# Designs tried in a protein design chat: VH-VL binders against o60147. Part 162

Target 1, 175 residues: o60147
Amino acid sequence: MLEKNKYLYIFRHIQTNQVLLSQGNVLKKTALFQLPYPLQKPVAPNGMRPAKLRKDHWVPLLKVEFPNESMFQSVFMQLLNYRKYRSVQPLTSDLLKLPIPVRRRKIMRQEVPNTIADLADILNKEKFPENSVRLQLSDKSDSEYADWPPSVQIDSEEIKLSRGFREKTTVDEAR
Below, E stands for the ipSAE of ESMFold2; O stands for the ipSAE of OpenDDE; V2 stands for 0.75 times the mean of E and O plus 0.25 times the DockQ between their complexes.

## First folded at step 6 (VH-VL)

Design z4 (framework fv_gimsilumab; at its last look DockQ between E and O 0.49; V2 from the best seeds 0.00; counts 0 for: pae O 12.5 > 2)
Fold by ESMFold2-Fast, scan of step 6:
Structure z4 (fold): chain C 175 residues (1-175), chain A 121 residues (1-121), chain B 107 residues (1-107)
Amino acid sequence: as target 1 above (175 residues)
Amino acid sequence: EVQLVESGGGLVQPGGSLRLSCAASGFTFSDYWMHWLRQVPGKGPVWVSRINSDGSSTTYADSVRGRFTISRDNANNTLFLQMNSLRADDTALYFCAKDLYYDTGGYFDYWGQGTPVTVSS
Amino acid sequence: EIVLTQSPVTLSVSPGERVTLSCRASQSVSSNLAWYQQKLGQGPRLLIYGASTRATDIPARFSGSGSETEFTLTISSLQSEDFAVYYCQQYNNWPLTFGQGTKLEIK
């Protein structure tokens, strides 16, 4: 059977630094259900989320290319669960000393470093083949939030997209 | 409350086809990834296929790829599994199952009761 | 794919007893493990996810523990409605896989 490349698209909010994960290069409104991201909910709440998806408020953070669907799905599932588990952890004493609005802003600002660190941790644990995973970042300094395994190849070119991710026509034709 | 009801199973000859349906209620069907799993009596469940919220992305177990097609009708809250070129080893109870509400966590908070499929000459 | 091995295969017990079920993974699944209860003629019911988090409306007598490759499900005081087959499932790696099950039957 033919293995197909799979891409994980990671976005960040321009003001809050909150992170959204996507399997496509365009965010869908359902991605907003990741915000907030408690581990367990009986029903999706209609509060504490943006009223509408403003695509212009979300910019690329990084794009991850996997050689096959199995690797993509494994990393994507693990990354989602890291975020969910972090949301239910007890708050540190330092955070508990802060007023609620200040505490929430500080937590949201850490989503970018946390997501990068989580991704690196997952890739270090899985021990995929050398140079099998390709990372392309919007800001290469963000790669310094973690130590990367030999399976990772970081693209020398940064993402230069104005309003999200854009794939070239040849990639679209391959679909 | 969430309810999933499967139908469409039955007896079929090897090489035949069946179309399974799963009627969903009690949640916003169009927001969730949905799965089909199957189970032989006395054994654990086996994952078969999944589909995302708008139907644009589907994945299949290696054993059914090219023979089965998962699809959904969000207007009528129904999940489908079209099964072609059926083999004896496809004999099982088939379940539809709901993934976590806003993304795929890979575990299933709600399942149907199953619809039996028997492939026999 | 990751293989999950459950033990024992069958356990005969009486109401009120403490029951411990094991699930072993062929490679690390971190804490990405769920437990299900399945009664005859029904689909599985989610009990535990994240190795130790009880799902909504699951009684406190059910608890999960473990990480990496070794996991346990404990029922602290077995009730008559708990006689069923129990399955573990990993969601750390694709494809998703389940154990073969442990059957709890009345002594």
Scores: ipSAE 0.626, ipTM 0.818, lowest interface PAE 1.4, mean pLDDT 84
Fold by ESMFold2, look of step 7:
Structure z4 (fold): chain C 175 residues (1-175), chain A 121 residues (1-121), chain B 107 residues (1-107)
Amino acid sequence: as target 1 above (175 residues)
Amino acid sequence: EVQLVESGGGLVQPGGSLRLSCAASGFTFSDYWMHWLRQVPGKGPVWVSRINSDGSSTTYADSVRGRFTISRDNANNTLFLQMNSLRADDTALYFCAKDLYYDTGGYFDYWGQGTPVTVSS
Amino acid sequence: EIVLTQSPVTLSVSPGERVTLSCRASQSVSSNLAWYQQKLGQGPRLLIYGASTRATDIPARFSGSGSETEFTLTISSLQSEDFAVYYCQQYNNWPLTFGQGTKLEIK
């Protein structure tokens, strides 16, 4: 009776291109804890956490529809673990040559392609049924960051919402 | 030092209810996802439920969905498990556990000592 | 769900011995595997995560290895306080699952 589909919502920061993962279509302030910069030990230089969540700065990147909670939770956990692993890796020599602000920008610019590649890698390794996972992107060219398994059905329609994943109500025309 | 102390277990009849509590200290409780697990003596732990840092998202094992409710009081650093419609196979030692990361990593760096729950007619 | 099978179920050993405990997963869990120690009357204690990374304050005699479906926990020189039950746990797929345990007993 009840629909048990689960959605993964992924947001991109309009300025930094940092990425946040969400179980809901609206970001909560606690999502910022996904970014490197833990309270006990700041992660620098390869991470930066804004002091507050400005919802007008986060736009849809993609959403993924899973047929059940178990699939969603598995993929969500694996994505977070990929991000954590990457955040503690030593920096390359080329990055270490850069001033810290420039280095941070270069690292943050890779979050979108890295997250999309991570998602595809997870889905390629899982044994999900064919066409069981629906992927919708804000920019379909972003699908080119990865090769997708048969389990993934890429929606032909882009996400057309201008901010967040919430739909807007239009004014009725009485004419 | 991180400390988790469970309480509220006991003997209850089938169909009855219990409310478990977990008092947390030694870390910023409101930053972390928290879990309940249970263990029958001689067997491995079994995951029961989890709740995110602000309490807005909860997840349950299929065996307890609809009967158990996880909640938290971040002002008093306390995690709860309301257990309704108890069955004999709910008999176990119940643990609260702290997730290592601010978001769930899926493994637990600190556990309490457990509170026993016995469901017997 | 992913089944974790531990072997042996029970092992009788003396202090100073080297022990190796095994955990096999029913499908690949990459390196998303943790090991716990549990003493009678206590909650589990995290030893290893990420298959091979020691948790905070865990002695160097504990080491983990393996990936995908086969994992081992090694105690290089068993101490008197190491007699306990040891569990593996996967966090690659939902739901989270644990092995049935390996009990280390004093000989």
Scores: ipSAE 0.112, ipTM 0.690, lowest interface PAE 6.5, mean pLDDT 84
Fold by OpenDDE, look of step 7:
Structure z4 (fold): chain C 175 residues (1-175), chain A 121 residues (1-121), chain B 107 residues (1-107)
Amino acid sequence: as target 1 above (175 residues)
Amino acid sequence: EVQLVESGGGLVQPGGSLRLSCAASGFTFSDYWMHWLRQVPGKGPVWVSRINSDGSSTTYADSVRGRFTISRDNANNTLFLQMNSLRADDTALYFCAKDLYYDTGGYFDYWGQGTPVTVSS
Amino acid sequence: EIVLTQSPVTLSVSPGERVTLSCRASQSVSSNLAWYQQKLGQGPRLLIYGASTRATDIPARFSGSGSETEFTLTISSLQSEDFAVYYCQQYNNWPLTFGQGTKLEIK
């Protein structure tokens, strides 16, 4: 199997703080399918899927480089599964007491830290080789949302922010 | 009504090739990840391969990597599995399966009835 | 790969009985576990996903519970149409894997 994609990009919405996972440095329209759609069942308690992808509304949150595509795919799938799990969980009584708009905002505010925590949890469980996973953050302070395993090397340099995409690499072109 | 219909199974000699097809209907085919699985009688299903919605990403079980190729034709709502260098242990009933959610992967809300593949001298 | 072990291998039961099937994972799969029913000559039918969420049009008598490494499928009152083979499946890690199945047969 040709190693084509070993880069995970996570984007956040600049207004809602919703999170999208990307297999490349350019968001695809299909990424929106990660967000709950009210007409779909089961209905997720958080977020809404916009009709169209506005790339300029999304900024990179972090970038992860994996040793190979297989590891990338494994982690990617697990991240999606974590999100799916959250989407089908019953709302807490505290949340149910809140008006729907307030509730939605509160849930969406947790997407960034939850996603980062999920990533760390997954990587902790995977037990990848030491320093085999390279993590770059748009904001280094975001790394504080989780304890990272020895497999993760956090870059000293922050990723450059670009809305909705970064310049394509040769790896991206090969996909 | 969602329907998946596999075809292309048959008897083939070791080292031979076979191309399976799965005709999908009753849902927006291009929105969903699709999978191939296989099952030996009396045993549980075994995952074989996955393809994402637009075909840009494929994944294979170690046992078939390098020999099998999954692909899809979204215009014609068809999933394919090209099987090369077939071995006796590839003998099984092959299912196509629909992933439950858009780009979330992992489990299957609809299965076909399967197409039998027999690899034997 | 993650190994799923189901128990019992075969269970002889009568209609109306409460049935409990077990699925054990060799490592944590969080709640990323599905249950399927397969009748003779048919493809599997999804019963439960996310360990405890019933799929569409699945009768209420089917329920799933568990997390991490221990999971259970329960049929509160077995119906005649429920005699089949039941499989658990994890989708926490590649490759996706299934249990060996539990066969429910009529006593």
Scores: ipSAE 0.000, ipTM 0.573, lowest interface PAE 12.5, mean pLDDT 87
ESMFold2 (binder alone), look of step 7: mean pLDDT 93; pTM 0.950

Design z40 (framework fv_gimsilumab)
Fold by ESMFold2-Fast, scan of step 6:
Structure z40 (fold): chain C 175 residues (1-175), chain A 120 residues (1-120), chain B 107 residues (1-107)
Amino acid sequence: as target 1 above (175 residues)
Amino acid sequence: EVQLVESGGGLVQPGGSLRLSCAASGFTFSDYWMHWLRQVPGKGPVWVSRINSDGSSTTYADSVRGRFTISRDNANNTLFLQMNSLRADDTALYFCAKGEYYTDSGFDYWGQGTPVTVSS
Amino acid sequence: EIVLTQSPVTLSVSPGERVTLSCRASQSVSSNLAWYQQKLGQGPRLLIYGASTRATDIPARFSGSGSETEFTLTISSLQSEDFAVYYCQQYNNWPLTFGQGTKLEIK
């Protein structure tokens, strides 16, 4: 029960489709620094403050369970690096023709497909043991954004959005 | 301007202890993963330990596990490395390093290092 | 543990020359490879991450390329301030590991 860093929790914004990665089942304000819009620079500490986190605007997208911390760290680091790489790439001429608000909306909308595809790509390259990585999605159709390796077992039960990333009892509902 | 300043190194006998400190400024310390690395002249750096932004998760290189403890004081922007049961092969220049923003992958800033010599 | 092997160990060059440094990984690290510059008496300075992305305030003469197991750092026109030791580092697998370094010295 004291196991740490075996789970990757992925959240999606209900309006923008932006994605946040978390080591815990509850989002912290610092997770907002992952977002490219708005951009916050690390070298301006007196100006760096997370925007107000509205937890009801973020819903579970995906939960990944790894057999150990080493595998979790490898996948988590690679996933963050894929996201960072995308944020610094030149925009296509197609996107540059669009007004800034429309352009940003289209980019943000692609974060869910991109994150799922990145995760699958990483897992395909890592060659983990068969059925060693467990995926549970809020919407199983999102698994169709990628082809999954034999190391991945997709849970038949979807994450219940009303419970977030945890099972609720009547006792939990009181909190 | 990001600055990391290490201190606490010195000469110590095998089996002894040292506590290293790293004073951070120029960024919001509590938002970043922090690392300790060490380097012997003429060799590449070797990762020693890391701590996440709130101190709830720590990881160690196999060679130091059980002997070294990484910790942080976010109120005072300071990173620590408590080194116990020191061995001759712990002799190195010790660096603290800042992880990339919201990630622990690349090290975007390092200190100048503090020398640790374990000798008898 | 992933082993990174850098070549050459030492390279003697003149300002203005084009320089290429190699880093080879014992197994695939995808594109999760960084390059650092270290001068005597200083901590390392991040140059490149993600194999090819320049870090903040790094001059355009520095470029990185490669993927999987074979990576290169290129300095298109060597400046006097570029004489230093260069290290590659992988952040694909734990533990994080560095190469042994390539020293650029004045001819």
Scores: ipSAE 0.000, ipTM 0.506, lowest interface PAE 12.4, mean pLDDT 80

Design z5 (framework fv_gimsilumab; at its last look DockQ between E and O 0.07; V2 from the best seeds 0.00; counts 0 for: pae O 12.5 > 2, placed apart)
Fold by ESMFold2, look of step 7:
Structure z5 (fold): chain C 175 residues (1-175), chain A 121 residues (1-121), chain B 107 residues (1-107)
Amino acid sequence: as target 1 above (175 residues)
Amino acid sequence: EVQLVESGGGLVQPGGSLRLSCAASGFTFSDYWMHWLRQVPGKGPVWVSRINSDGSSTTYADSVRGRFTISRDNANNTLFLQMNSLRADDTALYFCARESYYEGTGWFDYWGQGTPVTVSS
Amino acid sequence: EIVLTQSPVTLSVSPGERVTLSCRASQSVSSNLAWYQQKLGQGPRLLIYGASTRATDIPARFSGSGSETEFTLTISSLQSEDFAVYYCQQYNNWPLTFGQGTKLEIK
């Protein structure tokens, strides 16, 4: 781990396609509070509550390597605030007319494309040198959700789908 | 209910060291990212340092990098700032602050009262 | 780093008046701007985040508006406890920065 370069890790839920952002290659329990849906304590047993963190349900979506810590921190902060903003917006009338299970599925299906579009929007607004931001995806077709600036180099190698990211080789883990 | 209480400020000569503490209560301290900020009277606050929930990631303003060290003791609900090689322009009222979200959103819902630090010859 | 410039520096007003405080950013911060109130001898108190969303337990007389580079805090009917210094803060880009403050004084 080098303090000079920072990595953004993004996970996707295998069933719902909800998204979690992480500064580390392993999700922490507190990441569940990123989920944008409100909690209603008077309805807590039956309301929208964060799922328990089951690490077998969250797989890599993408990883971003930034040139330095300051750039990483700015982008991470902006992504979180985009999600916070969405969580406090009123639902559209079209969404409100849907049955609740259908509405929830429709909203959750947008998390992957929304997050990827947000990331690209942020990177397009920032002035980074050409090819200075390395993007690696688990599914390269997901890059199609956005137009990427020249600063972004999309890695030719996909992340192998797993329960998490690996920073070590298999040989190192055997030690 | 949420309380943050800073201590450990004082008068010190340039080149000296000081250790600030922030006692936290009324919330699950280990779930939150914590910051130090400082303020010269008549000016706005200036961000100094940040530490994540378990202390595994720290970030510093350029003006203090290499001289200040942020740390936390989650067992005792305490945030620390070790300040070394102090300079006159480190003179300020120092606050600890809690981020308003469990992750790094960058805005603060609770602050302490501040502890004064004076660096003078 | 992003510079936030607040206007006016000092404003003398009477209770009951409507006041408007402004904050200008040196570059776009989208809606990633917070407002704080600070009274003598105390730490800042969060009023507004996301440019316009009131924090928990903040009275409705406080409202925020604006985006990008121009932001406004409005107090619709000033109360005696509202005399304080007000700061804006951006959290769009690292490092986090604050304005220099607007002091709201009793006339």
Scores: ipSAE 0.477, ipTM 0.786, lowest interface PAE 2.7, mean pLDDT 84
Fold by OpenDDE, look of step 7:
Structure z5 (fold): chain C 175 residues (1-175), chain A 121 residues (1-121), chain B 107 residues (1-107)
Amino acid sequence: as target 1 above (175 residues)
Amino acid sequence: EVQLVESGGGLVQPGGSLRLSCAASGFTFSDYWMHWLRQVPGKGPVWVSRINSDGSSTTYADSVRGRFTISRDNANNTLFLQMNSLRADDTALYFCARESYYEGTGWFDYWGQGTPVTVSS
Amino acid sequence: EIVLTQSPVTLSVSPGERVTLSCRASQSVSSNLAWYQQKLGQGPRLLIYGASTRATDIPARFSGSGSETEFTLTISSLQSEDFAVYYCQQYNNWPLTFGQGTKLEIK
């Protein structure tokens, strides 16, 4: 479906606030490998990367609609690069003083604002046409994590929350 | 079955050039980040270069930056390594490797058998 | 770059024995460590990633442990097909780096 290729969905983990990027409104198991930490049992938060995708543990953070797939791909890849870059940066002295589990949690809590900021930064650099990128947030307050370029149109309508899905279907709402 | 098959290795003079190829099969090539690594006999592998899924991003080891160019042809499921200004210390068995799950994981789930490159006068 | 030091360089063992290989990092790599097996004339084969997660179709006798700077690959009961060179690799920092390997040879 060509239309789905224009959409970036970002999910956050309900416990750890880790972030996953998705092409499409349904998380795929391969998304877990965006996380820079090993697959572990049991699932997060103790394990940085859950052994299995529990869709019910992930809620949508935001949805971005791009003019075309090419623009989506560009931004998507850049986001992944930003994440990778952060993952290899030296830890601050304050973080190093913390036990590893505590440290991990603290780092993970910053993924949401960092990801949003990254997205804004990328979009600012891309210089897309005005109002060509549509941003829809589950929580409008999350838009405050960054200054958005003119290319971004923030929807007044909030995205419906659905675990593992960006949008609830009639069936999902009945559950 | 995932397969990676390197080719293009051979003997070359210092200062010469060589182009390596890696034919990929058994998976959606265009989804995965790909790497070149090299290995001197009796030593561990050494990372050389990485390319993302669409080729928009490339990374190089300091030792090869400016001399080597990684590229890919997704239509033909082929990874390339253009090696210019070759030096004796570039002599090694060169591997192409797939980065796991195309998400910048950092480890390699599949390797080829390697193609030998010898730089010698 | 992060230097990975493997020990021992060579280990002579017999089938059925428990084998423990060590990999030490010059600085913390968190749990971003992989283990590979390389047989003569072949490319490396992924065994472990994330320090302790077995790759697909890897026998249960292989296990990984450790974090930060100290890592271990264990083969609970060595099989005849396990004689090879084993490498650790970190992916915590660029550039990606490997250890020099531990060779398992038949006693």
Scores: ipSAE 0.000, ipTM 0.561, lowest interface PAE 12.5, mean pLDDT 87
Fold by ESMFold2-Fast, scan of step 6:
Structure z5 (fold): chain C 175 residues (1-175), chain A 121 residues (1-121), chain B 107 residues (1-107)
Amino acid sequence: as target 1 above (175 residues)
Amino acid sequence: EVQLVESGGGLVQPGGSLRLSCAASGFTFSDYWMHWLRQVPGKGPVWVSRINSDGSSTTYADSVRGRFTISRDNANNTLFLQMNSLRADDTALYFCARESYYEGTGWFDYWGQGTPVTVSS
Amino acid sequence: EIVLTQSPVTLSVSPGERVTLSCRASQSVSSNLAWYQQKLGQGPRLLIYGASTRATDIPARFSGSGSETEFTLTISSLQSEDFAVYYCQQYNNWPLTFGQGTKLEIK
């Protein structure tokens, strides 16, 4: 009955506002492949690898606790696919009028509200039991980006990262 | 060019064991989540098991949980499926498949040709 | 577990015809549906993901449409190499599930 895979963590980049999804409170280097605008140049084509993960540049946006692994996997998979589909959609005429650097900055700025809205849309579509999903937000005002279903209980407790999260990253990847 | 080549299938008696292998080439194997699926002739594929990029997370179909073990050797670009306590209803063509995105989106962009497993007395 | 029902089971067609294949889900899968082509002796080949996005190197004659529970795969002008079995797959809910296929055969 081990249920280790029932938590979703979402992180945001402090400079770009880009978001990463993680299974657990330790952010893995491969999560950088989720980004439509890579922070660093890829080393090799066809399965390109991220150059470096600076964990000190990422902060928790939210944490979601699901009652079981199946519900976690369903929501995680759906959320990742919302992000993937958004990356392949045609740009609006408004965005196409902007210079490339300004356009990319504007798109990146919308990742937080878009991700929160996507999460809420998924949870509204799934018919989970009342108060079965626990949501913790680093900034509670971010809950206002969406309307939440009865299955969601918003928790005011601070999101706790593992003790080694920042210490190990500083030694291994940042400094 | 992306290639996945399965091997290790064969005829075994009920209660027996087999170890399937999938040799990957043409991409950075360690970046992708990998799956095993099986198919009975005339029917659609059935998902069996999944493993993440570093092998730290595995998931199994209810019908094989506790009997099958998925693993990977990223140094040698190989995916494995250890099948124990085999039953007649495990008889199928077994495919390895690459999940299309680095973080587990759920669709498969490349599949192998399959290796047949027959469980019969 | 989401059940996918494909229709028809078998379709006899001639080259050059427009072909439409259907896939119905027992529950909403949003747009999280993929289509695969499988030829005899081969593994499946990805055609469409996200209900309507063509995979890399897939000919323009293949198109997907639909959302929620009703999906279609269309081949606008059937070529001789398109005779195969076609499967839909949902990736909205765990576990992943496939339809039982539609076989295209020569008329």
Scores: ipSAE 0.533, ipTM 0.794, lowest interface PAE 1.7, mean pLDDT 84
ESMFold2 (binder alone), look of step 7: mean pLDDT 93; pTM 0.952

Design z6 (framework fv_gimsilumab)
Fold by ESMFold2-Fast, scan of step 6:
Structure z6 (fold): chain C 175 residues (1-175), chain A 120 residues (1-120), chain B 107 residues (1-107)
Amino acid sequence: as target 1 above (175 residues)
Amino acid sequence: EVQLVESGGGLVQPGGSLRLSCAASGFTFSDYWMHWLRQVPGKGPVWVSRINSDGSSTTYADSVRGRFTISRDNANNTLFLQMNSLRADDTALYFCAKDTFYEGSGLDYWGQGTPVTVSS
Amino acid sequence: EIVLTQSPVTLSVSPGERVTLSCRASQSVSSNLAWYQQKLGQGPRLLIYGASTRATDIPARFSGSGSETEFTLTISSLQSEDFAVYYCQQYNNWPLTFGQGTKLEIK
């Protein structure tokens, strides 16, 4: 049972600033496959399932409402492709000069501005109707990472901080 | 116990088609990205294609793009590779492999391989 | 694409010996390098990822080191079951690429 909707929820990790994309307001454990770096150390790649998802460690970054599922699917797939492209590109010589922990931290902290810029780039390339896409952010200053097309309406109300999202992995947590 | 079992290989003429299958067990198949790789005896593996957990995103090596199609059936824990317009240089042992927490970094389980021979 | 060159191509050794296998990348792959063991009739088995992290259930005699373009896999005390072909693989750049392999043979 996958939750599919015309809404795209983007979450950020409170400690690392890494970003996860979700088709609904409930972040699923499989979203962890989007991360190039594990949150839990050590994490062996030879596992049967991804690392445990901690709902209290992920907060909403932004929510996008599309007029239909077709537009949602197009943008969601393109964002996943942009993220995969970034994760497998050669590192710049400047980044390669840095110690691995410093480099990793710098890359992770750029995920918020990069994701917002990627979203805006995709929306600028698509020919969506004026005011058809609604964007709501947890911090409206994050909208300044990009120039938005006329198809985008930015909600004046910010997403209130909420840690009420549930995930299946916490159901298995006994004690 | 994680197991991947490939099948569907065989002998075909150039320009022919084959459909490979990979039966997965021992893990939650729908949670993981899956890959197809191929290997010629005496050489290292060569990456062919990948598919994400729900089947909505696929990528291909340049040499097979437009000819091969990767797909999956999460209800039956099966990965597929439809191979069309086969060439002599597609001859190889074909493996399916399970991805881990990083795309492509830890192909932690592989099958035994299914042989594909393309010859006239 | 990134080319990985392994050396030696073939190594003849006796059980109990320390063996070192090398992998050189045509350009930097940071620490994004994995090592695999492959035996006849089997798919590869993941040994090491991130250049130096052992995969689950891999014996402690296997260790990896290196970064950027120069990497090594070391088997500290070779056992009879270790005779196999070993491959390095980079995941810094797409497409994923593998070395040509190093074959360990009984002396």
Scores: ipSAE 0.005, ipTM 0.473, lowest interface PAE 12.6, mean pLDDT 79

